# Designs tried in a protein design chat: VH-VL binders against Arf-GAP with Rho-GAP domain, ANK repeat and PH domain-containing protein 1 (ARAP1). Part 2

Target 1, 186 residues: Arf-GAP with Rho-GAP domain, ANK repeat and PH domain-containing protein 1 (ARAP1), of Homo sapiens (Human) (q96p48r954to1139)
Amino acid sequence: ASMGDTLSEQQLGDSDIPVIVYRCVDYITQCGLTSEGIYRKCGQTSKTQRLLESLRQDARSVHLKEGEQHVDDVSSALKRFLRDLPDGLFTRAQRLTWLEASEIEDEEEKVSRYRELLVRLPPVNRATVKALISHLYCVQCFSDTNQMNVHNLAIVFGPTLFQTDGQDYKAGRVVEDLINHYVVVF

## First folded at step 1 (VH-VL)

Design f05 (framework fv_felzartamab)
Fold by ESMFold2-Fast, scan of step 1:
Structure f05 (fold): chain C 186 residues (1-186), chain A 120 residues (1-120), chain B 107 residues (1-107)
Amino acid sequence: as target 1 above (186 residues)
Amino acid sequence: QVQLVESGGGLVQPGGSLRLSCAASGFTFSSYGMNWVRQAPGKGLEWVSGISYSGSNTYYADSVKGRFTISRDNSKNTLYLQMNSLRAEDTAVYYCAKDFYEGWYYMDVWGQGTLVTVSS
Amino acid sequence: DIELTQPPSVSVAPGQTARISCSGDNLGDKYVYWYQQKPGQAPVLVIYEDSKRPSGIPERFSGSNSGNTATLTISGTQAEDEADYYCQSYDSSAYVVFGGGTKLTVL
């Protein structure tokens, strides 16, 4: 629940994911799918930090209802939570293997490798990746309105999930592949 | 088909102990949080305890904290409630209930319940 | 530390609209859930997160939550809707909190 806690040390919800992730994803799914620049636009820094601190202290006590929180503050809180995970969402041990899988030329082999790597993730990490990618798949379905296509989401979430500085194009490619192949990978 | 079946209820003396079991089938048990909810004869529902999918997080109502212990065995698809230092006011039908996929604090599937009677 | 208050009973004629209230301090800032319980049976979830219906629950069931009061509404009430109804919410001092229940009579 504090900074420095791994995914398995977080308060977990019904789908084996951190309550913080569930709350943020659910709110954006309800209120933010048509918001222009969702995940690209940043919330106000102080509001985002205050929200994230509240979620880290007791996610159960934080209630996100339409009209009470700006969607950009919620999306920024989610990104910061995922970015700040000590071991990362894909784990440090498997990070390079995930990035190298993005270089596989044959699409069927690449998809098969991603499925294999998902099974090797800790259960909480695997469930969280599935929930997040499912959500991003929904976000891009509204790209005509929100202006966030698969490529745009990959640019945002590649560095966030793999904890890069934005220069590692392979991180974005993994995210893009998982969204594009969501139906067959998950 | 999703099913929850409670067992272990019965008559026990005040100060005694009892262990309830809930056998789950028809869903991936290890993916859902579980709860125990009780209902005294002719009274309303009272939440007793909850446990996360992995067993890492447990929660208790103040009325049972320190006396009851919730646990689970994911390899056996079974939920447990160990009840110690039982009191007359613990007399109730005890339901096990599965957390809903989209929410933390509510239950979509319930068992039929098992009766616990604490009487001298 | 939230306490949920429901009326003990509500009576409606068949085909009329039934409304069951659930009151708590600042309840509109929390999610509310509703359960139906018939004699000798386990509770059934009929509304979750204020206004959403689980698959298989008739569309005549609806919910709202604002200010201090959440309401379960059953339009065109049928004989089979006769049951006890419980609202549920939560807070940081209690994981799950149930209201006292309302007996709905359809006569």
Scores: ipSAE 0.007, ipTM 0.487, lowest interface PAE 14.1, mean pLDDT 85

Design f06 (framework fv_felzartamab)
Fold by ESMFold2-Fast, scan of step 1:
Structure f06 (fold): chain C 186 residues (1-186), chain A 120 residues (1-120), chain B 107 residues (1-107)
Amino acid sequence: as target 1 above (186 residues)
Amino acid sequence: QVQLVESGGGLVQPGGSLRLSCAASGFTFSNYAMNWVRQAPGKGLEWVSGISGSGGRTYYADSVKGRFTISRDNSKNTLYLQMNSLRAEDTAVYYCARVKGYYPYAFDIWGQGTLVTVSS
Amino acid sequence: DIELTQPPSVSVAPGQTARISCSGDNIGSKYVYWYQQKPGQAPVLVIYDDSDRPSGIPERFSGSNSGNTATLTISGTQAEDEADYYCQVWDSRSYYVFGGGTKLTVL
């Protein structure tokens, strides 16, 4: 794998989030929360790729300033980084277990199962999931302006985080459940 | 009441050894990268060493590499700096410092420091 | 390797604006952090990520960073602001790099 492609290469503490994730999330929180279609709209392909390459090479030295980067380029870079993780954010070993948890009918049992699965994730994966879901919870709080409610975010991030072709509705349901139950799961 | 309290400083002869400790309280210690920063009398701040939250990765300034070892015990909420082959140039107040949450390059919480004097 | 250069001292009258520079090659491409240190005390983070203030830091403290110079600005400077100020960046090769420090004298 290329240098800077893994979660652990981007962080200083095992429970800290990767610097790529922090830089992108921070920029979108400052500049993109009211942007219509944030995370649904794609940035320009060449600008997104160039930004992602810079972040992979040395995310600590990449400075994202308002007006210098389109928010859609930053959001696309984040999605691509997460989608391209070799082991995936939820890990290959646990992917099916997470997807099956989304089918549990009892709400309390489902939430309890997600908490158990979170503690089984490697520390960096767990911290990254928490940071990302926290951010998506903030994004949907501005859904009246940005048009990205929980369901819309789940459609985007389900395939991205579980590395599916978009046909697995369970992936979207996991993301939706984590956002809806953020306060009690994390 | 987030606190960092250093201990273990003192007077030591050149070539000697000291072990510094930093007791952390008021936050989830294992979630934070920790660092040692020193300041020689009347001089500026100099970063010495850093350690990841799990202890799996360590970093050292060139001036101390091979002589100092940073470690942590997350069950005791304690950070350590083992200092070997001490030199007069290592005389300084040693601060332990926490990296600011998810902003991994700023030290948001500092201890009050412990003085290490390396003298003949 | 990046080197951060600060003026050794800056002097201002009470109520005036103090500006402390931190110069480094292409420092505008990095995030800059500022620390205040009073005699006999540990440093205190006053600015992070170029321009953000931690909770509890007065609004008169602000920061900027572009090109080869980052600046800490203290408007309406007060006697209690008299201290040493250090800038700091992260570098992938050198890790945490501090400037040499600036002594701010008020009055």
Scores: ipSAE 0.006, ipTM 0.523, lowest interface PAE 10.9, mean pLDDT 86

Design f07 (framework fv_felzartamab)
Fold by ESMFold2-Fast, scan of step 1:
Structure f07 (fold): chain C 186 residues (1-186), chain A 123 residues (1-123), chain B 107 residues (1-107)
Amino acid sequence: as target 1 above (186 residues)
Amino acid sequence: QVQLVESGGGLVQPGGSLRLSCAASGFTFSSYEMNWVRQAPGKGLEWVSGISSSGSTIYYADSVKGRFTISRDNSKNTLYLQMNSLRAEDTAVYYCARSDYDFWSGYYGMDVWGQGTLVTVSS
Amino acid sequence: DIELTQPPSVSVAPGQTARISCSGDKLGDKYVYWYQQKPGQAPVLVIYQDNKRPSGIPERFSGSNSGNTATLTISGTQAEDEADYYCQAWDSSTDYVFGGGTKLTVL
């Protein structure tokens, strides 16, 4: 079974974020912020797979003009890309430490711990986490229309980013904490 | 109505730094990819750097990688180019230019250009 | 990885047709853009996506692109058309690539 390259092995722009992530995030920011169920709804399987394969071959040349790709196909491609990372977004080495940080009861101590853990991530991973959480913060600002509040996004992205089979509450809590504390953590 | 105005050019010694600005007006700046293009005295046009509408994707010509940094502030409708470790061959008029089409669609040209700002690197 | 080659200069008599070529490997598979630049002025887009004119550009300007060569054609050339003309293509590996420019003189 083939998996994608780690973040450090991806095609990068000079801002140290994978081009695939930039392209998908930018498209959804332009076309998908008011789409009901964005990230919860799945795109068509064959279209999503074709899009992801095209992005992996040459992300810069893929045609993502407004109205030509369904937003759910793009959002599904991004989720599959992130879930398929061999070392994960938060790295295999630091995975358990991130999950344990979510259980800290004192909010100030928890935020301080997340900030410490972000500094310890490889630069590409840190920049990618910041870009993704910034995007999700933007998505939830439109939750009255798109129906995706912080908790809904955490349910989707917890298992995706920490590569769990079920809804692990700790993984979801990390995502929720990072969105809720975006301005003080980043 | 639609305007791009560059500033920040001047005379600098080799190894020095300059920061260029481009003020945009008359259009929704945050919706367009922006570029820096330069032209050495009596020579042709050379693309230097580009940045997506959100600022998330950035590209550089090989000649400036590691020395120049493009950025934008959509709240101020302003594009920037931070130029470090300047060389004599960086002497040029620097133009700010708006992408004709969305960078992501694969159709790229530049439809609006500023007046340019002169950067001279000389001892 | 594409390199664009233009003739350094082209001369035409007033009212005659000027043709400026731009050559590159498989250029016909890409979109070509043409810019006009007069002394001391910024470039002005005169043709986009091979053969389309921006609003305000005279109908005497036209373009084509096939095989390895794109051509800018100016019919009934006028004195005010004297300028440097640059072709430009885009590729995912090189981004924006400009030709060396062609100086058009109207006799």
Scores: ipSAE 0.000, ipTM 0.437, lowest interface PAE 19.8, mean pLDDT 84

Design f08 (framework fv_felzartamab)
Fold by ESMFold2-Fast, scan of step 1:
Structure f08 (fold): chain C 186 residues (1-186), chain A 120 residues (1-120), chain B 107 residues (1-107)
Amino acid sequence: as target 1 above (186 residues)
Amino acid sequence: QVQLVESGGGLVQPGGSLRLSCAASGFTFSDYYMNWVRQAPGKGLEWVSGISGSGDSTYYADSVKGRFTISRDNSKNTLYLQMNSLRAEDTAVYYCAKDTYGDYWGFDYWGQGTLVTVSS
Amino acid sequence: DIELTQPPSVSVAPGQTARISCSGDNIGSYYVYWYQQKPGQAPVLVIYEDSKRPSGIPERFSGSNSGNTATLTISGTQAEDEADYYCQSYDSSLSYVFGGGTKLTVL
């Protein structure tokens, strides 16, 4: 995949998600679930950039093994990849709709709307959202050790996935809702 | 070959009821949102109702809420619209319209329509 | 709650470019779809996702969408392009919204 490619233009793996996403998620699941501040702590800028460049050039050839990469460099590379998507993970067309759905006061109606919005995402985006939220659900299961509860993950991933400067609280609420309702939504 | 065939239209008295059907073929019916769109004689297009692929979520235009019910039978590849408490302003050609897959919020295929006339 | 406004009619001579606007607040943040409808016929999708053409639609049809206005452009307009044209988008309540339609006359 090259820089500036949309999500659907990426190299796809066996689960219909970008290989870049699969490689990073798999590594963090293997090595990073107990790392304090995972996703909140930043990797080294130069190491993160070099890793991201390698993944964009040929993600299939990038081999991440325990002890070879700092987990914070990998988590930062994943966040930068998702933030830099030209159309975003939730797409330009649906971005505002997802944010507005987070303000639905009735919880059952809100969850139902999230399910409908997921079905309306392009297949690659839908699969990628499911894989990412599943991973974040796993991360928060180790929050006693890693200190990253649902709220902390929402603060990190809201701005990242919706490409905001962190001032839109609705973005964080969408992420929090999807993690909290993972079993019902997905 | 995608085909949508509407049926069930006709003449009905104000306050009456009518049930429309749309027979779908040529695609995996359960994977797609399905919609009803109407057009009054000489007027524009108006979205009436939509239903998710699973049938779990239904949506209605304010003008028909509480009077119309959309449903589907995925085992028969059929979409339905139950219309109750019909009014003269419901007179229109009713189209069955398929939403796009992986490309959302638009209608890639339309049936030929079925005419509903509400008159005394 | 988005409302889409189209001019009621547009006239163009054969071979000239026709432009049909569709105005709505912040419409550039949503996808826009365009339909052609000839008398007595069902609508036909001519542009999807702002600017893409379905297979079978002539290259003379193109679309754009930015800010508060989406535009359907028909270059080298032919007599058979005479029809009603509708834009369509959606809102945050998962409702579909159509413009009022534009009658294109080719004379």
Scores: ipSAE 0.007, ipTM 0.527, lowest interface PAE 12.9, mean pLDDT 86

Design f09 (framework fv_felzartamab)
Fold by ESMFold2-Fast, scan of step 1:
Structure f09 (fold): chain C 186 residues (1-186), chain A 121 residues (1-121), chain B 107 residues (1-107)
Amino acid sequence: as target 1 above (186 residues)
Amino acid sequence: QVQLVESGGGLVQPGGSLRLSCAASGFTFSSYAMNWVRQAPGKGLEWVSGISYSGGSTYYADSVKGRFTISRDNSKNTLYLQMNSLRAEDTAVYYCARERYYYDSSGFDYWGQGTLVTVSS
Amino acid sequence: DIELTQPPSVSVAPGQTARISCSGDALPKKYVYWYQQKPGQAPVLVIYEDSKRPSGIPERFSGSNSGNTATLTISGTQAEDEADYYCYSTDSSGYWVFGGGTKLTVL
């Protein structure tokens, strides 16, 4: 059986998220939390491409034992996978609504809007967003060592998750808001 | 009832070509990554090549990269190894091996009986 | 990146414990697999992921992996355990590497 390109067509693991996402997040949580520039630094192109290709073809057979894979290769594979989703993590149908929510001035109203938008995402997308933001919340807890605070993660993941060219500051604001309000949004 | 049967080995001149086949039965072939492992007479095991369950990803040992091509036909439950530009040092028994997912890694759980490739004048 | 070094031979009396080592610089961070091969036969998996036994492998087989050395231990060694034993692991690029093999002789 071939895997499709959308999130719902991916091979799903425990917690109903794509195995690709689980494998990468789990490895970085175990090995990469204190790595300087995690997610900002790029892995080696050939190693990242081979890893991503193996994950795309058969994610369940790919295991990342601690210390075997460079953490930057894994983080780059995850970013590329998320960036390349045809419908995007937040879906094309809801993309503009998420970006507009980031402009709400009242913090309580903004948080309520994000909660509403999360329940309107397809189940796999919602679970994947929750898992990813939970992971990024963990990453920024080690920012003293890894130098990736919430703002730095937002700069990296805004364009990645909303598939922008880095010119849309609203994408970064959504990611930053979700991390900062993780406890109350999820 | 898992069975892997290699064929296609034989005598070939240096610089020649051979294609090995591995016929699989007793399991869902399309669900497993497959590998070729060789063993020169009186020597140890050497991993040669691997292929993902769909055939989308292939891997090669440096000693054979550019000369050997691994492929599979899931509709026929068959694994292949196309060997070109053969050298005397390629003389070995070639085993077909099934790669199984465990908990945190994969390893070979079933092997065929092997097919002998002899590269000689 | 890793080369796995095994002793070429180990000899034990029947009923005694055999220990076969597999050494490599990166081994504490790599999973090790052990394969048994009898003359003219294909290899058989006896230990996976450092210390776990496949179904059908006798309890006398056990494994460990610590301090740059993985060890296959066969307690109460029997005549049918006489074979070549290979360790195997992945290098830093994810490719498979086998040790040179150890011939176990049971006297």
Scores: ipSAE 0.000, ipTM 0.440, lowest interface PAE 17.3, mean pLDDT 84

Design f10 (framework fv_felzartamab)
Fold by ESMFold2-Fast, scan of step 1:
Structure f10 (fold): chain C 186 residues (1-186), chain A 122 residues (1-122), chain B 107 residues (1-107)
Amino acid sequence: as target 1 above (186 residues)
Amino acid sequence: QVQLVESGGGLVQPGGSLRLSCAASGFTFDDYAMNWVRQAPGKGLEWVSGISWNSGSIYYADSVKGRFTISRDNSKNTLYLQMNSLRAEDTAVYYCARGPLYSGYDEYFDYWGQGTLVTVSS
Amino acid sequence: DIELTQPPSVSVAPGQTARISCSGDNIGSKSVYWYQQKPGQAPVLVIYDDSDRPSGIPERFSGSNSGNTATLTISGTQAEDEADYYCQVWDSSSYHVFGGGTKLTVL
């Protein structure tokens, strides 16, 4: 069942982001940071679908426990949730503006544009982007073990967050820029 | 004022080829995935093919895969459908339909053209 | 591969509530879209994302989706609502899947 076409219509937790997002991020932070290929590897389709259905029905009542859920099923559920947002995490209205910002040649001007665009996002979308990018920054800190550096995460999350086919390099550049400049843009 | 106008339909012999065009106006064409949906006389809607905003993702219904080719020219705001090896069962009104802003995960069609009739008959 | 099943026809008197079902395996986990098609015209989107209405669609149109059945509900049905109605979902293997359509007759 769909909760509507924007992030604001999802169940929100104490941090003002969707409960689905913080459940998945929290679980991966606790159990998945050293998992090789985290976010690149896919979970089992039926298990991922069942988990996502449970989260969509009542995310607050879903308890992700070590040993009961494979991290790849949880990471796949999170990616599918973000990919399937009808309005998208960066919103339809601002999607192309974000992609265009990635092409700004001057680094300081580019970072300034990203900060401006973040402020223009609805509060829940802005908070969710911040939480997700913070998490991805944490994931890449373990890249020696998990093999997922900033570039690898950009390849996975560019298409996921901007709902592209994986051939749009600009989407990857936005994700890479946000991770690399996390401290100054958030 | 979104407008989609199909052209290129007509009568064609079995085994023949036909190229459909859809001229788009009133919106930024390269922001949207585009689709072809057909409807045989007296029958229901059947999705035929879809193409992402940048042509990077292309999908076909099994019934047309290998015979039809979807393409777009964003500089001309035009969507195309090249139909080869046409069969009697391809007889239908072909609609051009706009998908959402998503690449690869287009789920619904918010605007439709009026359609162009393709009749495959000897 | 999901198949969507709709009743071929539904008849209601003016002012009555029309309910058009769309059944599919685990359809409640998907987003459902509904289209209205009048004779000789292109389809018009009347419901998206299970229950949302596009601008310009009357409030008498509503949708729901749970379990194995999605439903389009038209309250206080008017003569102008007489049309064919199609449900549609996206599926990872079949892509865009339409139901067979339901002819709504008002009279």
Scores: ipSAE 0.000, ipTM 0.458, lowest interface PAE 15.7, mean pLDDT 85

Design f11 (framework fv_felzartamab)
Fold by ESMFold2-Fast, scan of step 1:
Structure f11 (fold): chain C 186 residues (1-186), chain A 120 residues (1-120), chain B 107 residues (1-107)
Amino acid sequence: as target 1 above (186 residues)
Amino acid sequence: QVQLVESGGGLVQPGGSLRLSCAASGFTFSSYSMNWVRQAPGKGLEWVSGISGSSGYIYYADSVKGRFTISRDNSKNTLYLQMNSLRAEDTAVYYCAKHYRGSYLWFDPWGQGTLVTVSS
Amino acid sequence: DIELTQPPSVSVAPGQTARISCSGDKLGDKYVYWYQQKPGQAPVLVIYQDSKRPSGIPERFSGSNSGNTATLTISGTQAEDEADYYCQAWDSSTRYVFGGGTKLTVL
């Protein structure tokens, strides 16, 4: 496993998503849904790096154990993996189109546009977006305890998924829209 | 020690209604997702419905959607399942099950179950 | 969407090793959980996350999961292990998926 591999070059698991994504999402779902600041808080740099390297070597053989790995290290590894994708999760070719869709004023038209853009993504990217947004929808359902509402998740994942410096509010808007309209879009 | 005690089962005619309760103790009830899982006589396990600690996340199996309503009262440490428009195929032992450590992926522990029989 | 297939029954003599399979598409990419159910009783978790034992579960219970098949292994099977065994996985599309169950007979 190379550090800069595209999604299509990753080890694929359940529902054609990268095993790295599945392992991290599964662990956070099991151990991290009530963790205050999940995804906002950073893991320890060296532990996060070691975990990510292990996942990139052979994600299928990596099984995370409660009590042996801090949830913040796992969430940081997932964020770094997604941010480091050479073509990005939403692809470089479609990036601007996704950002422009976030500015559509009519809500029904906006949702329809997102559905159209999802089917235009490569199968692995589409499946991975669905899995990730489903997970984030679940995370925000516990926001009373974890303090990570939809807006907070959008602030974190907008720059991560669209590989921006955090100044592009449209990236956060796309993530927020997909979470808010999860049931209708997927 | 964690305890889950179901009640409210019984014999009901097709088209009728029943409300099941699950009394929880030994843990911070509001911090855990809770589920109902059923088992028809001599058959396997089937997940029915789940609810998060805050009630912000509620989900149903397709077979019961629109007929059953899951709810909880965190002040009483009690989980509920309101069952309407009951059918013969809803006959089963209904188990209350807790998710491990705030996760929604597996069940530990399970209550003793309460039998619901839908028959004329 | 994933469907979990178990053999309906498995028979072993006391002291022998019982192996109960659970098969599903790409199941090795998911965590698998195993429940034991004795007549008239609630299910009891015996293995979680493929291979971990809850406190109080004897060491003779072990699990594995790779490719398309997860396996529950009971070494030195005892009469008290006679029960129905169910595997379970989580899938984002179907939610909770249980296998059909395997009746283990010790005779």
Scores: ipSAE 0.007, ipTM 0.503, lowest interface PAE 11.1, mean pLDDT 84

Design g01 (framework fv_gevokizumab)
Fold by ESMFold2-Fast, scan of step 1:
Structure g01 (fold): chain C 186 residues (1-186), chain A 120 residues (1-120), chain B 107 residues (1-107)
Amino acid sequence: as target 1 above (186 residues)
Amino acid sequence: QVQLQESGPGLVKPSQTLSLTCSFSGFSLSTSGMGVGWIRQPSGKGLEWLAHIYWDDDKSYNPSLKSRLTISKDTSKNQVSLKITSVTAADTAVYFCARGYDWEGYFDYWGQGTLVTVSS
Amino acid sequence: DIQMTQSTSSLSASVGDRVTITCRASQDISNYLSWYQQKPGKAVKLLIYAASSLQSGVPSRFSGSGSGTDYTLTISSLQQEDFATYFCQQYDSYPYTFGQGTKLEIK
């Protein structure tokens, strides 16, 4: 019933999100918010690889069904997709600048710097970052059940989004800052 | 008001390439979530989905025909094109283009169809 | 590929009748099913999507039901303009596939 009216179509402009990201985020929002260790627990490797290959080939034809896909397989596919982006979600050109912004001591100055850097991202990257951080904010709202607070999500997504080996703690700080300051940054 | 209109050669010879164009109005393929697909119907038979293209230039093809199909768009002209290589008599059909929305695989508005006959 | 079977290729009915057209998928399609109406010389029209959602502008006499592999299109009180061919389509899995069609004819 929500498909195709002109007003709804106009609202989709600069908020374009890759279908792979939308599919995975939507499924986890519906089925996975209370799953213990969501995003920390890895899916089964061969199932995750097959799912990711299907999504990369034709994400719009892949419908994730409750009971058929384990939430950990879907969350692992999303993490692998984001990590494997050739230019990265924050782009290779801006990666170091984002990491350096995390070291700004003054909180208000840091938030202003993140806001400035978001505007400089390509529209699709900016929209994807906003959608992902919004989703992670929702995940942590269920942390009493799923055991994934902001810090735990930052440990997982820092290396994933900035394509580091996990030794660069600045990447985790960027993710944590964006979640904690979602309302004022976006 | 959403409208789609197909155009094609009417007649093509076996082994040649068939080129079809879909011209539309009332929506844009620059709008996130929009897509256009091609469906064909041989005389007296059912509908067969061929290919789909979305606003972000993502493309999907029927696997049985994928090696012969190329779908493309010209967003500024509101046009989507389909090419089918190495045609045979089995490709004789009415060809439709139709609007599909993202996240869903159904088609809400269709063109009237263009008949293509493959004959020597 | 998912096969869509409309076992009845032709159905005869009178104005005012309650008509049901059935569609069976070769595997579970989780309600990712749409119904279309095709009249000679006219564009194909979407009637129902997501198995039971009525498309805007379609008369309320049309309804869809079903789950899993078995789906039904119902016309509660057939009108003269409803004599047409009806197709089901699954969009659960790629490639998208259609039923062979059921032609609704005047008795």
Scores: ipSAE 0.000, ipTM 0.473, lowest interface PAE 15.7, mean pLDDT 84

